# VHH binders against RNA polymerase II C-terminal domain phosphatase-like 3 (CPL3): the designs that were tried, part 5

Target 1, 181 residues: RNA polymerase II C-terminal domain phosphatase-like 3 (CPL3), of Arabidopsis thaliana (Mouse-ear cress) (q8ll04r923to1103)
Amino acid sequence: FASQKLSLVLDIDHTLLNSAKFNEVESRHEEILRKKEEQDREKPYRHLFRFLHMGMWTKLRPGIWNFLEKASKLYELHLYTMGNKLYATEMAKLLDPKGVLFNGRVISKGDDGDPLDGDERVPKSKDLEGVMGMESSVVIIDDSVRVWPQHKMNLIAVERYLYFPCSRRQFGLLGPSLLEL

## First folded at step 1 (VHH)

Design B6 (framework vhh_8emy_2)
Fold by ESMFold2-Fast, scan of step 1:
Structure B6 (fold): chain B 181 residues (1-181), chain A 121 residues (1-121)
Amino acid sequence: as target 1 above (181 residues)
Amino acid sequence: QVQLQESGGGLVQPGSSLRLSCAASGFTFSSYYMHWVRQAPGKGPEWVSSISSSGGYTNYATSVKGRFSISRDNPSKTLYLQMNSLRPEDSAVYYCARSIFDLLSGYFDYRGQGTQVTVSS
């Protein structure tokens, strides 16, 4: 594969970003988020979004914009989520508004219910169906080893990005969230 | 805005120990992977060690494995490198750097000004 780029498969939830439904955010934290979002709105590279239509807040992992730019030059980028198609489509548009980074390479395997279902609610598995090329030419970035039962050798497990307090509670963690720091 | 400031370098004898520190400001330190990278005169940069945002994952270059230990204190926004059993070949300017993931350990979106370590008898 001297002339081919490796494929890089990127998990959305807890890897590239963290999302929280409006009803999962305490009133005191929502006040902080609204102030932070207002400040962030004027920046050329935004990291905090309030999606009225989806009823949720989304915080991008710090450094994401530089990472995607550099990674797209080295790898053929794919997005992969256990969330539903609506969630996958909105997150892809958020990360790649011109459609040039992923070129439609977005895989959603979730049920049509909760867009923030992920692997932490109901155990689900991922596979490389829909990713072209030999498996040895694929690198996967995901925060969960459990969802890749057949592809552990292709997986780079990364630390979960947990910005919202409700996300820390979802994983049974104690102590302040990144929002609270 | 983003600033990384290394300290703790110096001149030491082979077999000695040093602890390097890196003070971070201008960003959410607890959200980034942090790295130590070194560069000797006339040579390219060499990755030394990485630590995940929580400190739960650490990695080391084979040349320093078992001798160096990376750690972080997120409340004080400080990164550390404990260097034991120092060798002349460890002589270099040591930089702390940040990245979003360990996968691209050669990609750093910011690094500090460095601290000089010289190991000589």
Scores: ipSAE 0.012, ipTM 0.298, lowest interface PAE 8.5, mean pLDDT 77

Design B7 (framework vhh_8h5u_2)
Fold by ESMFold2-Fast, scan of step 1:
Structure B7 (fold): chain B 181 residues (1-181), chain A 120 residues (1-120)
Amino acid sequence: as target 1 above (181 residues)
Amino acid sequence: EVQVVESGGGLVQPGGSLRLSCAASGFTFLGSSYAMGWYRQAPGNQHERVAIITSGGSTNYPDSVKGRFTISRDNAKNTGYLQMNSLKSEDTAVYYCAAYLGDWLTYEYWGQGTQVTVSS
């Protein structure tokens, strides 16, 4: 008897990827990013993107393409973000250009701000509103335990993916970012 | 060399219990969360997830086994367990353990499987 897939809810920011607005990137780092993005375009699987229409850089987490391929075979994938609908839609297209991984299962809580709405230092809550099925059939991957106050038993907490220096500053961290290493 | 080894399978009568063990070895603590899971496959069926447990102890089960099966782990021993109670003939399958390692669980290692047969 064929089994149905369980749901896997994936946080976007600092879990699957890290983004930075153009005005948040120092000129010295902009030069480095432009060279890295040019080199990245020649790779079979891309990880660094410059979005003119959104005014931002996006760096995908290492291993993301293999993870999404494997996870899609085991789970019904959902994207969940505190960002706005424009940001969520563009990131979903980036991660799933054929529309076969998420199949419209994208939840966003911001609806009229810019692509990087919300300060990650300011606590916000997520719930399983909009996710079909019972709580016991859901697995959540997120970098923030605090965001899921009622669903800690379903949560796999991952290390925050902070590639850009401005993202480290947002979390009050000192020292070099992954871009600077 | 990373290795995952299952044990504890066997023949049991309906209504009986079995405890499966999964020993993971050959890796060091990676500074990130790692998860362990149990999966099963009966002849002619696709594989089914039976239980998952995170490094922090959070668990997840499908309705088919919830209330009957309990997953647990001993982090000091890198060992996971599946306690199976009130076994049914439908639980007959080869049970596989998986360890998900590395930054956000991108590396996976599977055991060879252990047979569980529920029959009179």
Scores: ipSAE 0.000, ipTM 0.143, lowest interface PAE 13.2, mean pLDDT 74

Design B8 (framework vhh_7w1s_2)
Fold by ESMFold2-Fast, scan of step 1:
Parts: structure tokens; C-alpha cells; sequence
Structure B8 (fold): chain B 181 residues (1-181), chain A 117 residues (1-117)
């Protein structure tokens, strides 16, 4: 009766959202962020968060809420991050507060340290171990090709979502960040 | 307004070469692009895909076709070498956020490629 259903594996950092540590944000930008977060709090679908317990700011990619709703109807959704378990769990809760999108399908490959230490410039690899189903039925969305050396045919690379100035500097980019525009 | 426009099709002799172009406009972030073809009396099939410099090909075109992208022009190309009569088809470029034929959400109008012996 059931047709083959595709799995969709979603990278967190620089794909669905961008995060920055408090100490990586300049004071002038901190003032702008606090004002924007206050305005954002009154909206039904929030995009800017300040996490005191994690010491970081998180900005969701524009259109993410509509994307997740539509994708969840067509695919079995998975989250995949090089960050640690705490970061992965908090981001999953943020994106899926009712627990109906991912259903525990969250893979974290980071160490017990800082979740933002998953620098894309440091060579690291991901694989499909832990994703149920046939490899031929898996689609991957990630901003980095280099972390998927064995699965390039299944990979859809998206433009890195770099909202914070420190994130742009981390990737060696010149010019203003989305926060500054 | 999102638009995909193909160009570069036409008539070519077997063993010859041809380059197709697909110009995309109105899209504001990175996406995967594919080249599909439909021959008379056959189903439409995906022959080549590109996503941020990574490429994939159908077995029937591997070693003969090359897909490439010019990010500054927002244009995707399909370089077709060692063309065979069975490569005759209407060629379509398409955009997707996901892999697979049914996941492509924007299509070009198509361009005819005819390979004669």
C-alpha cells in the first residue's frame, strides 16, 4: 500500500539558522539585536532569539516556518549538525516546539564542548549512518559540500546563511552582514 | 518574477558537440539545477544535476555531457559531446530545493536538440 517516502536531512548551522556567541558580537550590534529581538517577540513566528543559558544569539533563515511546514508533508525530516547534543536538542525544540516534525530524528556529531566550534573551515565529514531507509531515498540540504564526501549525488547545497558579522569574518568574507543591511 | 530561459538547441550531426544555456532570474539564494530531456514517446528523465560545484549524471550521458554553472551570470550550461542520434529530445532546465523529478518546482520552456546520422 505505501509508496517509497524520501528522507530529508537538514543541516542546522548556516543552512536553517545562524548563531553567534555573546562575546563575538560588538556592543553596537548587541544594542541593535536587543531592539530587534524585542520587536520580534510580539510576532507569532519568531526569527531572533537570545539564549542566556547557551550564551548565544540565534537568527532563523527567512521563510523557514513555511519551508518546514511544506517539507514535512512530503519528507521524513531529520536534523544533522556537527554541533554537540545540547545545541542540537535546543535547536530542534526551537524549530519544532510541538515535537511533530522531527520525532527524535536529530543527529549531533560534535564534542562535549562549544556547539559553535563546528567551523566549516576545519575538515570534518558527515555520513548517513543513523538515517533509516535506503541511500537512494535520501535528500540532503547543507551549505557545505566538503562535509559530505561520499554523498554528493544526494546533496543540495544552499547559500550559507550568515546573519552575524562574526560569521562573515569566520568565512573570510568582505562587506556588510545581513544584520548591518 | 522567477524565470528560466533555455537557449542553444538545434540540429547537429552525430559525433558533434552542442552547448545549452539556462538563464535564471528572480531567485534570491542558492539552489540545485537539473537538465531533463524528453524524447518522442518516452518519459521525461533527469540527465544532469549541479549543486554548488558538485555534479551528478545519468549513466547514458556520463563521460559525454558536462554540467557547469556561472554564478556571476546566474546561468547553468550543459556541454554535450560525442552526440548520438538517441540524444534527440526536448531539453528542459529546472530548479529544485530537493532531489528527484517530482520535486522540481520551476521549469524552462524547453529547447529542441536533433541529432542526425
Amino acid sequence: as target 1 above (181 residues)
Amino acid sequence: QLQLVESGGGLVQAGGSMRLSCAASGFTFSYAMGWHRQAPGKQRELVAKIYSGSTAYDDSVKGRFTISRDNTKNTVYLQMNSLKVEDTAVYYCARTLFYGDLSYDYWGQGTQVTVSS
Scores: ipSAE 0.000, ipTM 0.141, lowest interface PAE 14.8, mean pLDDT 74

Design B9 (framework vhh_vobarilizumab_d1)
Fold by ESMFold2-Fast, scan of step 1:
Structure B9 (fold): chain B 181 residues (1-181), chain A 122 residues (1-122)
Amino acid sequence: as target 1 above (181 residues)
Amino acid sequence: EVQLVESGGGLVQPGGSLRLSCAASGFTFSSYAMAWYRQAPGKGRELVAGISSGGSTSYADSVKGRFTISRDNAKNTLYLQMNSLRPEDTAVYYCAASPSELWEIFTSGDYWGQGTLVTVSS
């Protein structure tokens, strides 16, 4: 008899993917993105999406599809974001179109307003409320240690995935983005 | 088969220079963060310099301005240029590779070389 799988908690923004609102993308980059998205549609595993209903572009981290497949065999997968519920729900559907990876294990701490809102009232820290099991049975992957003040020992910090130029500027970075390379 | 093979260590006088190389094989070098660590006699391993898959560099305070880390993704090779060497730089230098992509965190783990000895003495 196998023991219950360990839980793996995955941050969405800057960990599994990077998103940018249409109005945050310069016109010169919009044309490049439209051409890249058209080429990407022909691939068996898509990485670039244009969402009219949300007014945004989303770029998935390279290797994400193989990562999710292998991780789901070893761990019970959870999505966790400081973003709002609409954004979290749409990204969960994007990452899990067959509904077999997360099974509703999606935690969002933001309100259902603007999905990239920087509202001062939005919670600024994460905790393991809503994740079942003992703390010792949880592994966390996130690009930020600061949002996990009580759970640093369970955290694997990954390099921020910043594809869009506006995302690099948001973190005070200069120079070409991955889109421009 | 994953391998990290260091070279370029040796005996050098104080004030001298050495260039260490680390030849990587068996993994996608360009997607890994690379680092140089060192271990002096009777001490633990310490990070000397790091370089991300994107080319961002970091240095220990004791070597900043004297050492330069660089990578050549076409040759799958990591370098450490060591200038103005001091007796305190005497150590075994280790090349290390850490996955920076989510896919590789679960499949590859961290890789370490066997080390190359650097002795700074007159």
Scores: ipSAE 0.005, ipTM 0.221, lowest interface PAE 10.1, mean pLDDT 78

Design C1 (framework vhh_vobarilizumab_d1)
Fold by ESMFold2-Fast, scan of step 1:
Structure C1 (fold): chain B 181 residues (1-181), chain A 118 residues (1-118)
Amino acid sequence: as target 1 above (181 residues)
Amino acid sequence: EVQLVESGGGLVQPGGSLRLSCAASGFTFDDYAMAWYRQAPGKGRELVAGIYSDSSTSYADSVKGRFTISRDNAKNTLYLQMNSLRPEDTAVYYCARDWYDEGYFDYWGQGTLVTVSS
């Protein structure tokens, strides 16, 4: 009979996709990306996008389209990002062009400041404010445990998805990116 | 209150060894990636070694094979074992807690000086 649908909260950056600003991409990599994006346009499910308005490249995690289709049948899907509203809106459109998966359930914290306790070094965090339902019926998928200090037991931590060389450098990693392989 | 306190720095001769420690408090140590950075006089900070919560590691090419990063989750302590030290390893070494790439600032320790000289 009728069972309560669980909520699934999905981190955008480094979980569902990886993005790089145009000025963070070397000329040689830009040429490779343009060729790959042209080839990707011929595919029924696209994974590589160039956004002029955002000034960035975005690469979707492999298997994302199958994952979202299956998850949407079992869960009420939410997007959650520490990025700003513009970024969150564009990524939601990208992942859900028909507006049927998330239904406006998109949370962006980049425009909202967390109150600081006087310590400029306190990291920003995520919470379940704005997610309707009981905490016990929420599952979170994110690459970072640190941003969920109060909801660790609801969290499934996934390997960080880093496609672009600049993203590897931003996390201090020393090997080649997936783009370079 | 989050605190990171480095120790173990000092003067050592070329070819010597030194072990740095970072005592962490005020957070769930097991949940965070940790890193060692260094800054030589007149230069910017550079990543030396990183360790994730699952204990997977990453090293700068300049220290690979000589330095080993490790963690003891029961003691909330991060370590850097430095072998075959060279004069160019002379720097202030900093312990850092995991950071988020969207402009967030995580905690850094005060640093510990390592001098490699005869």
Scores: ipSAE 0.000, ipTM 0.117, lowest interface PAE 14.5, mean pLDDT 75

Design C10 (framework vhh_vobarilizumab_d1)
Fold by ESMFold2-Fast, scan of step 1:
Structure C10 (fold): chain B 181 residues (1-181), chain A 119 residues (1-119)
Amino acid sequence: as target 1 above (181 residues)
Amino acid sequence: EVQLVESGGGLVQPGGSLRLSCAASGFTFSDYWMAWYRQAPGKGRELVAGIDSGGSTSYADSVKGRFTISRDNAKNTLYLQMNSLRPEDTAVYYCAAGDEYLFDSYEYWGQGTLVTVSS
C-alpha cells in the first residue's frame, strides 16, 4: 500500500565494510591501526573499529553513514552476508546502533564457522528467501555477481572494498592496500 | 595551501542568535566532511556539530534543537546557525575538515572565532 517501500538488500563484506582478523594483521600495521582508531574516535563519523570479543578490525566504506541515512528513507533495508549469525548481528549493531534501519532484517548464511575464512560448508550462493515482498521490487548491492546466480537482473555490482593488506592478498592482488596509502 | 577561515563570532546576550561561517579553500570541498568544534575556557575541545559530503548531520546533545549546521558546496562555505544561546556556549569555535574517502588524511583546522554569551 501507500507506505510500502522498495527493498534494498546490502552485502556486508567488501560492500559496506572490510574486516580483518587480528592474526591476519602484521605487527607494523597493527601499530598503525591502533593510532588511526584512536584518532578516528574523535571524528564526527567513525569508520575504524577494533572488536576484542570477535578478534577483528573493521573498516567502514567511505560515505556509508550518509548512504544508509538516505537509503533508509527510500528503501526497506536488509543486510545479507555469507558470514555466521554472530558476525551479522555485530555488524548490524555497528551500522544501526538504535535498531531503526534494519529492524531485524538481517540474513546470514554462515554456520559455526569463521566468516573471514571462506568455510566450504557455507553455501556459495545467495537468494531472496527471507526477503518479504515482490522480487521485482528488490534492489541488491553486492561486490560479487557470482553469489546471485538467480537474481543478476536485480543486482548493482559495486567495486570491492578492500582496506586491509590481507584482504587484497585474498583476491590475488599485489601492491599497497588502502591502509598503506 | 588548505585554508579554513571562521567568521561571525561576537558578544551576544543569553537567548540571542549568531551565525558562524567557515570559508574553505585549497581542496575539493564537496568531498570532505565538515564539523564545528568548540573549546571553552579551562575545558578541552568538543565536537558541536558535523555534516558529511552528502549533507547528513549530527549534533552534540547539548546543542541539539538549538544549533543547525549546513553547507554550501557552490560557495565552499560551512555554516553554524546558533539560536537560544546560553552562557555555557561561550567558547572559541573551530571549523574542521577531513577527507571522507580517506578517513585518516590530515585534518584541517581553522584559527577559530570567539563566541561570548554574557549579559
Scores: ipSAE 0.000, ipTM 0.144, lowest interface PAE 15.3, mean pLDDT 77

Design C11 (framework vhh_3k1k_2)
Fold by ESMFold2-Fast, scan of step 1:
Structure C11 (fold): chain B 181 residues (1-181), chain A 119 residues (1-119)
Amino acid sequence: as target 1 above (181 residues)
Amino acid sequence: QVQLVESGGALVQPGGSLRLSCAASGFTFDSYAMRWYRQAPGKEREWVAGISWDSGSTSYEDSVKGRFTISRDDARNTVYLQMNSLKPEDTAVYYCAKDYLEGYDFDYWGQGTQVTVSS
């Protein structure tokens, strides 16, 4: 028998991408983003998106397209977010426009409110409920160890991807954002 | 269902002018950036011009800059491409697109409108 694919659970926010609401972006930075988005639309694979219907900018992590292609051949891919279902669904479509990578394996813990609502309005911990298979066959990639209280041994913690200035302020970080470099 | 219907293409002499129109339906038009693309015979489809949702920003491919002007009329759900000083190399089928994810939003392309510039 050939080994079955292991499950790979991927956090969306600050792992695969970073999003910012329009009202969190200063006018000077919006001018820069509009120019970068125009340039990005000429590329074969896009990394910067402006979602007017959701009122937000989304920047994909560098190397994401190559990572997802390679990972999908080795793992059964799952998306997991503390965001709401609308946000999770739109990000899944963005990352998998042909519907072949995740195949409905998308878990969201938020409510029907604003996708970037504060911590008080969303669950603060994640678990493997909704992921089929044995826990020993699951690998998790997330920027936060704290949100996986019972599955720390399955977790590969990655550096938090913070592109927008407001995201850096959210985590109390000093210095320029990646947008400002 | 998103629908984009291009019109205004014609045969013109070099140095002539044309205005292309794109009638949009099936989405909230005033909330999306709009773009024009073209495909010349034997060439890949290329981006031509873009306009932001609020008309505050426009952008153009270098070869058309100063000759083409993109504009929109949100009351009519229509985006326009005014083409001046037309050259034979502008000969192509012109396509309209809303907020475009390259390689992924082909379902939202219309039939296009043919522009031929010849003597």
Scores: ipSAE 0.000, ipTM 0.115, lowest interface PAE 16.8, mean pLDDT 75

Design C12 (framework vhh_8emy_2)
Fold by ESMFold2-Fast, scan of step 1:
Formats: sequence, structure tokens, C-alpha cells
Structure C12 (fold): chain B 181 residues (1-181), chain A 123 residues (1-123)
Amino acid sequence: as target 1 above (181 residues)
Amino acid sequence: QVQLQESGGGLVQPGSSLRLSCAASGFTFSDYAMHWVRQAPGKGPEWVSSISGSGDSTNYATSVKGRFSISRDNPSKTLYLQMNSLRPEDSAVYYCARDHYEDLFGWDYFDYRGQGTQVTVSS
């Protein structure tokens, strides 16, 4: 049965969370992160995760748990990522361990590479194909306007969430390390 | 400009009670979950308790559960921590924190942390 709520499409990377591969994190930062993750495990609003099976760290955007609770009462929630299906599935489980927020409404485009040459390129754009309902009933939250070329009127662009030093450098955030403040 | 001001700490005997307060300004208080965090000398920060924006949900660290009670008064923009049956190991500087953090490594980098309030439990 189709929900009568407005649909809310949520980008994962740099919108709801920031992830870094183990090999992207300096040893000194990893030791700090490991201690922070141990402390964070005991909090009800947990934000920092270390995934051995995926070889990555994930930091949730501040305020995410309150946002998802409030949004789920008003909107039918969808997750949308340029990442692959494995990553999307694991992040969906992390954000919704009881399976009640997204109900399988997870779209991943990272596996849309060229099957003949094993190209690892991610698709360059997103669209609302696969989202049920009328386009006028959809709101999108994403850090990138460029990936939504046909749906800019539906888009609420948010500031990129960049927690890990490697992610910040990737997007040209220059200056001293935040540790030097 | 977000501001948080803690108060109510002091020197007390084991078994005593204290109530801490945190006055918030510069944001819509009822829209944010709030936390109490403490830090003892030479130790890292320890999360103590949290409360949802509406006040409908509360959580506590195992070390304080059953002894501490978190509450809020949204009209006055004030967060409280009622501490009962205090123990020497509860001695720390207590900070209130808004759930929305923009720090790099979590607990050690609080842009909105006030000076805190010192709680000392000793003979």
C-alpha cells in the first residue's frame, strides 16, 4: 500500500553520514578514533562506528537520530546513494536497525558501472525513477545539486558533512588540522 | 550564537544529593536532545545521561542508572540533572551539551561547551 505521506529522499554520503576506509586514516587519528568509538558504544545516541567487515569508519551527522524520528512521522523515507548495494544495505541497517523507517526503500547506483570492463566509475546523476508517487509530492535532501539535474526545484541542498581529515582534504578544505585548533 | 551555562556543583559528602542546571540560549531549545557529560582529572569524557527534545525519552550510563535523573523545562530553556547517592567516583566537571555536534573527534572538541560545573564528592 502506498503511503499518503509526502516522500523524502535522503542522500547517504556527506548528508546523513561520512565514512573513511581504514587505509585513509592516519595511525595517530585511528588511535584517537578507537578510543572515541569505545566511549560512544555506551551512548543511546551513538554516532561513531568501526566496521571490520567493510574496512571502514562511519560517523553519523550530529542530530541525525532526532531528525529521522521527526521526519518519519511526516514523510515516507527513502535512502538514495551513488554507493554500491552492499554499502547502501549496511548503512540502511545502521540507520534503521528495526527496519521500520525505510521499509526497503533504498536506491543504490554504484553497481551501474560498465559490465564489460569492470569500470568502477559511479553514475554522474540521480533521478526519481523508482520512487513511487507524483514528483510534486517528493522532497530531496542531498549535499550535491549537480547530481539532480532535472529535480533542482525539489531539492534542499545541505552543507557537506565531512568529519574525517581525509574527506575534508578531498573537498579542498585547507588550513591546519582541526586537531591544531 | 549558541550558549550553555552550567551551575549547581559543589563539594559534598558521599551519599549526598546535588541538582545541576544548564541554561541554554541562542537556539530553539525544544528542538534538540540534550546530554550531560562529565570529565574527571586525567580521564577522557564520559557520557552520563540524555533526554529527547520533547522530554519523552531519557537514557543513562550504567554507572549512574537508578541514582541520577535527567529532566528539562522547555519554556525556561533549562536542563537539569538530579544526582542522588553520590559516590567519590562521581567527582568530575559536569558539562551539558546539545546533541548537534560539529566537532572532528567527538567528545574532546565542544564548540558549545560552557566552563562546566565542578562536583567533588569526598569526606
Scores: ipSAE 0.000, ipTM 0.141, lowest interface PAE 14.7, mean pLDDT 74

Design C2 (framework vhh_8emy_2)
Fold by ESMFold2-Fast, scan of step 1:
Structure C2 (fold): chain B 181 residues (1-181), chain A 121 residues (1-121)
Amino acid sequence: as target 1 above (181 residues)
Amino acid sequence: QVQLQESGGGLVQPGSSLRLSCAASGFTFDDYWMHWVRQAPGKGPEWVSSISDSGGSTNYATSVKGRFSISRDNPSKTLYLQMNSLRPEDSAVYYCAKDYDFEGDYWYDYRGQGTQVTVSS
């Protein structure tokens, strides 16, 4: 027995949120997004953000604020992303503005340097080698089982959160995105 | 309807090579990612490798990277796993798996019966 709190590893992209670069959003959808973002600013818990400095829109998964608050009482929360350090840091600040949820437990693999010019349909693998002491008592929430090849028994796969049309096209999916509905 | 038939396993010496095959039928093979998963006695299933629908992209577990190569032949609806420099730790039943839920990447079923690989002296 280790008396340790279970660790909860959370994927960022397509699990907790979905992001789209300004140039990936059609003009008609941008008009809709600007109106929705203005309305969202008046709410106590925001879900739609426009980041001028990163040139992107970010939409948080519905229920995220309640989920993070409850989960933080039961688990030691960790963020894990294949995105670069800048993106990971900004999203961590967004999800944890008071610095009380993750306490710096943010892993980004985008800055590790990928020598392969890979097909964007093939996600890189994630592993717990970068997270000391978590292999024996970890729960992972991610939209992709494929990126956790050695930890599938610890994984709770969730429905991929695809809000923007460009994200649905990225995964080769048919039909309208949540933004279009 | 959907059928997956693995073959090519056997008993081999450490350092040997084996090529596994998976014959697929009952679905549009060209439209799906395919995976190899293995399970050793008394252990849970371990993902080994994945290949995109076109074959243009591949991924490997760290334990097999550099030794195993996944490939596919869409005209013949066949998935392959070339295993080189085999180790006792590679001993397991190997299953091919259809990427059934592309939106969730779930492993709902091992739809093949598997092929046994035993690496021993």
Scores: ipSAE 0.000, ipTM 0.096, lowest interface PAE 16.6, mean pLDDT 74

Design C3 (framework vhh_gocatamig_d2)
Fold by ESMFold2-Fast, scan of step 1:
Structure C3 (fold): chain B 181 residues (1-181), chain A 117 residues (1-117)
Amino acid sequence: as target 1 above (181 residues)
Amino acid sequence: EVQLVESGGGLVQPGGSLTLSCAASGFTFSDYDLAWYRQAPGKKRELVAGISSGGDTVYMDSVKGRFTISRDNAKNSVYLQMNSLRAEDTAVYYCAADYEWGLYDYWGQGTLVTVSS
């Protein structure tokens, strides 16, 4: 019955979650985050994580757990990130602690490119190489149209999920972040 | 209770036309994106046409100029007008309703379209 499922390719950063390195978070915001994380630990569905080994905070998009449950029944789920393999692996474990949603279908492009050319080390575009099935049977969810130059018709562009102040500044945005609201 | 009910499928000769209809209930129709998918024998399901809550449309390359997707929010219905039908259009056609992040939340049971002499 696997042939009845379409493939759904999910972008990680700014689509399913938003992450910020410890050194990118101001001390006043870290105090707020620590209090919110303590409260979040007691909830049945967690959304805010502090990863000591990764040196970062991660905030999941609201509704993500319900979305993944529903999507897994209709689609063969894939994760796709411009991040490196370590980051992709940790985020896949976070989103799929039982190992039943993605089943190893995780694509990370951060380790691609020429290691002798720092400017070209991280690829700037995505493609459907490594996704099994016909292109017409693939749906992509991503916050960026620019990273999918050959597959615009397969793409459903979502509003960027920017929880941390540093993430808003990265995209040239003014005003308060979701953390500050 | 959410329900999508498809109608309009059948046998048609090459070059003929059919209109598929999908009647929706149990949700605020005007807020949802709607789409038609199809699955032919031995093939995977593919997106044929989509229409957003705002009226923007998308089509598979092989059906552009032949198929037209439309919606009627007053009747809670989405339609697929299929012209110049070809043998390769033979498939079960499915109506789907989409909410948040582009995920199709609800599916119809499908309607068979056979293009044959």
Scores: ipSAE 0.000, ipTM 0.104, lowest interface PAE 15.8, mean pLDDT 75

Design C4 (framework vhh_3k1k_2)
Fold by ESMFold2-Fast, scan of step 1:
Structure C4 (fold): chain B 181 residues (1-181), chain A 119 residues (1-119)
Amino acid sequence: as target 1 above (181 residues)
Amino acid sequence: QVQLVESGGALVQPGGSLRLSCAASGFTFSDYYMRWYRQAPGKEREWVAGISSSGDYTSYEDSVKGRFTISRDDARNTVYLQMNSLKPEDTAVYYCARDEGFWDYLDYWGQGTQVTVSS
C-alpha cells in the first residue's frame, strides 16, 4: 500500500510556454514586448522573460504557476522536450527555481544551436525511455499527438500555446497572435 | 537591506588570470540564481555568466566559454568568477547581480569592479 504517485510527463514548447528568437521578432513587436516585460516585472508571478544570453523571448502559459503547484502534489513531474539540452535546462530552472518539482527529471532530444527544434511539422518522435515506473502509470500532456506514435492512449492533447507571431507562422496559421491582441 | 559587493578587479597582462568575488548580504543567498555582467566604456552592459541557486546549472556567453568559470560558496554568501586566458577585449567593469531563478531579470546589482587587460 505504498503511495506511489503517477508520473506526469509535460511537454515544454507550445504546452507550458512559447519562445521566439530575437531575430524572429519584428521590430514593431519587440517594442511591445519590451513594454510588456517591464510591466510584468512588477507582478508577483512573472510570465514574460527576455533571455539576453539565449537571444530569445519566453512567454509562460496563463495559469501555469497554479497548475504546477497542484500537479506536483498528485504526480511525479517530468519535463520532456525535442529542444536542446541548454534550452531544457534553462526552462526547467525557470519553472522550478528551488529544485523541488522535477528533481532532474528532464528529457531533451534536440541538437545544440536550436532550442526551438521541437517543431512537430518536422517529424520526430518521443518515447517513455528514461521515465521510471510502469507505462500504465504515466500521463502525458503535449500539444502534439504526432510525436507520441506508441503512447496515444496515455496522452492528453492540449491546445498549442502560440503567443508570438513567428510561432503562428511556423504552424501555417493566419490572423493575429496573442501578442497582437 | 540587500547588498552585493564585488572585489578582485585589477590590471592584468594578456593571457593572465584573475578571480572576482561578489559578497552578498541582506537576503537568503542560497535561494537565488546569481549572474555576472560586464560593461566596457561606450558599450552596453552584457551578460557574462550565470549560476543556479543549487549550483548545478551554469551558463556562459560564447566569447568566455572555456576561459571563465562561475562558482558559488553558500556558506560564505559569495559568488566567484574565475577568469583565465584574459584578452584586451575582456577589459570592463564587472557587475554581480541577483536573479530569483524563475525571473530572468535582475533585481539587485553591485557597484562593479574594474578589470583592465593591457600590456
Scores: ipSAE 0.006, ipTM 0.107, lowest interface PAE 11.3, mean pLDDT 77

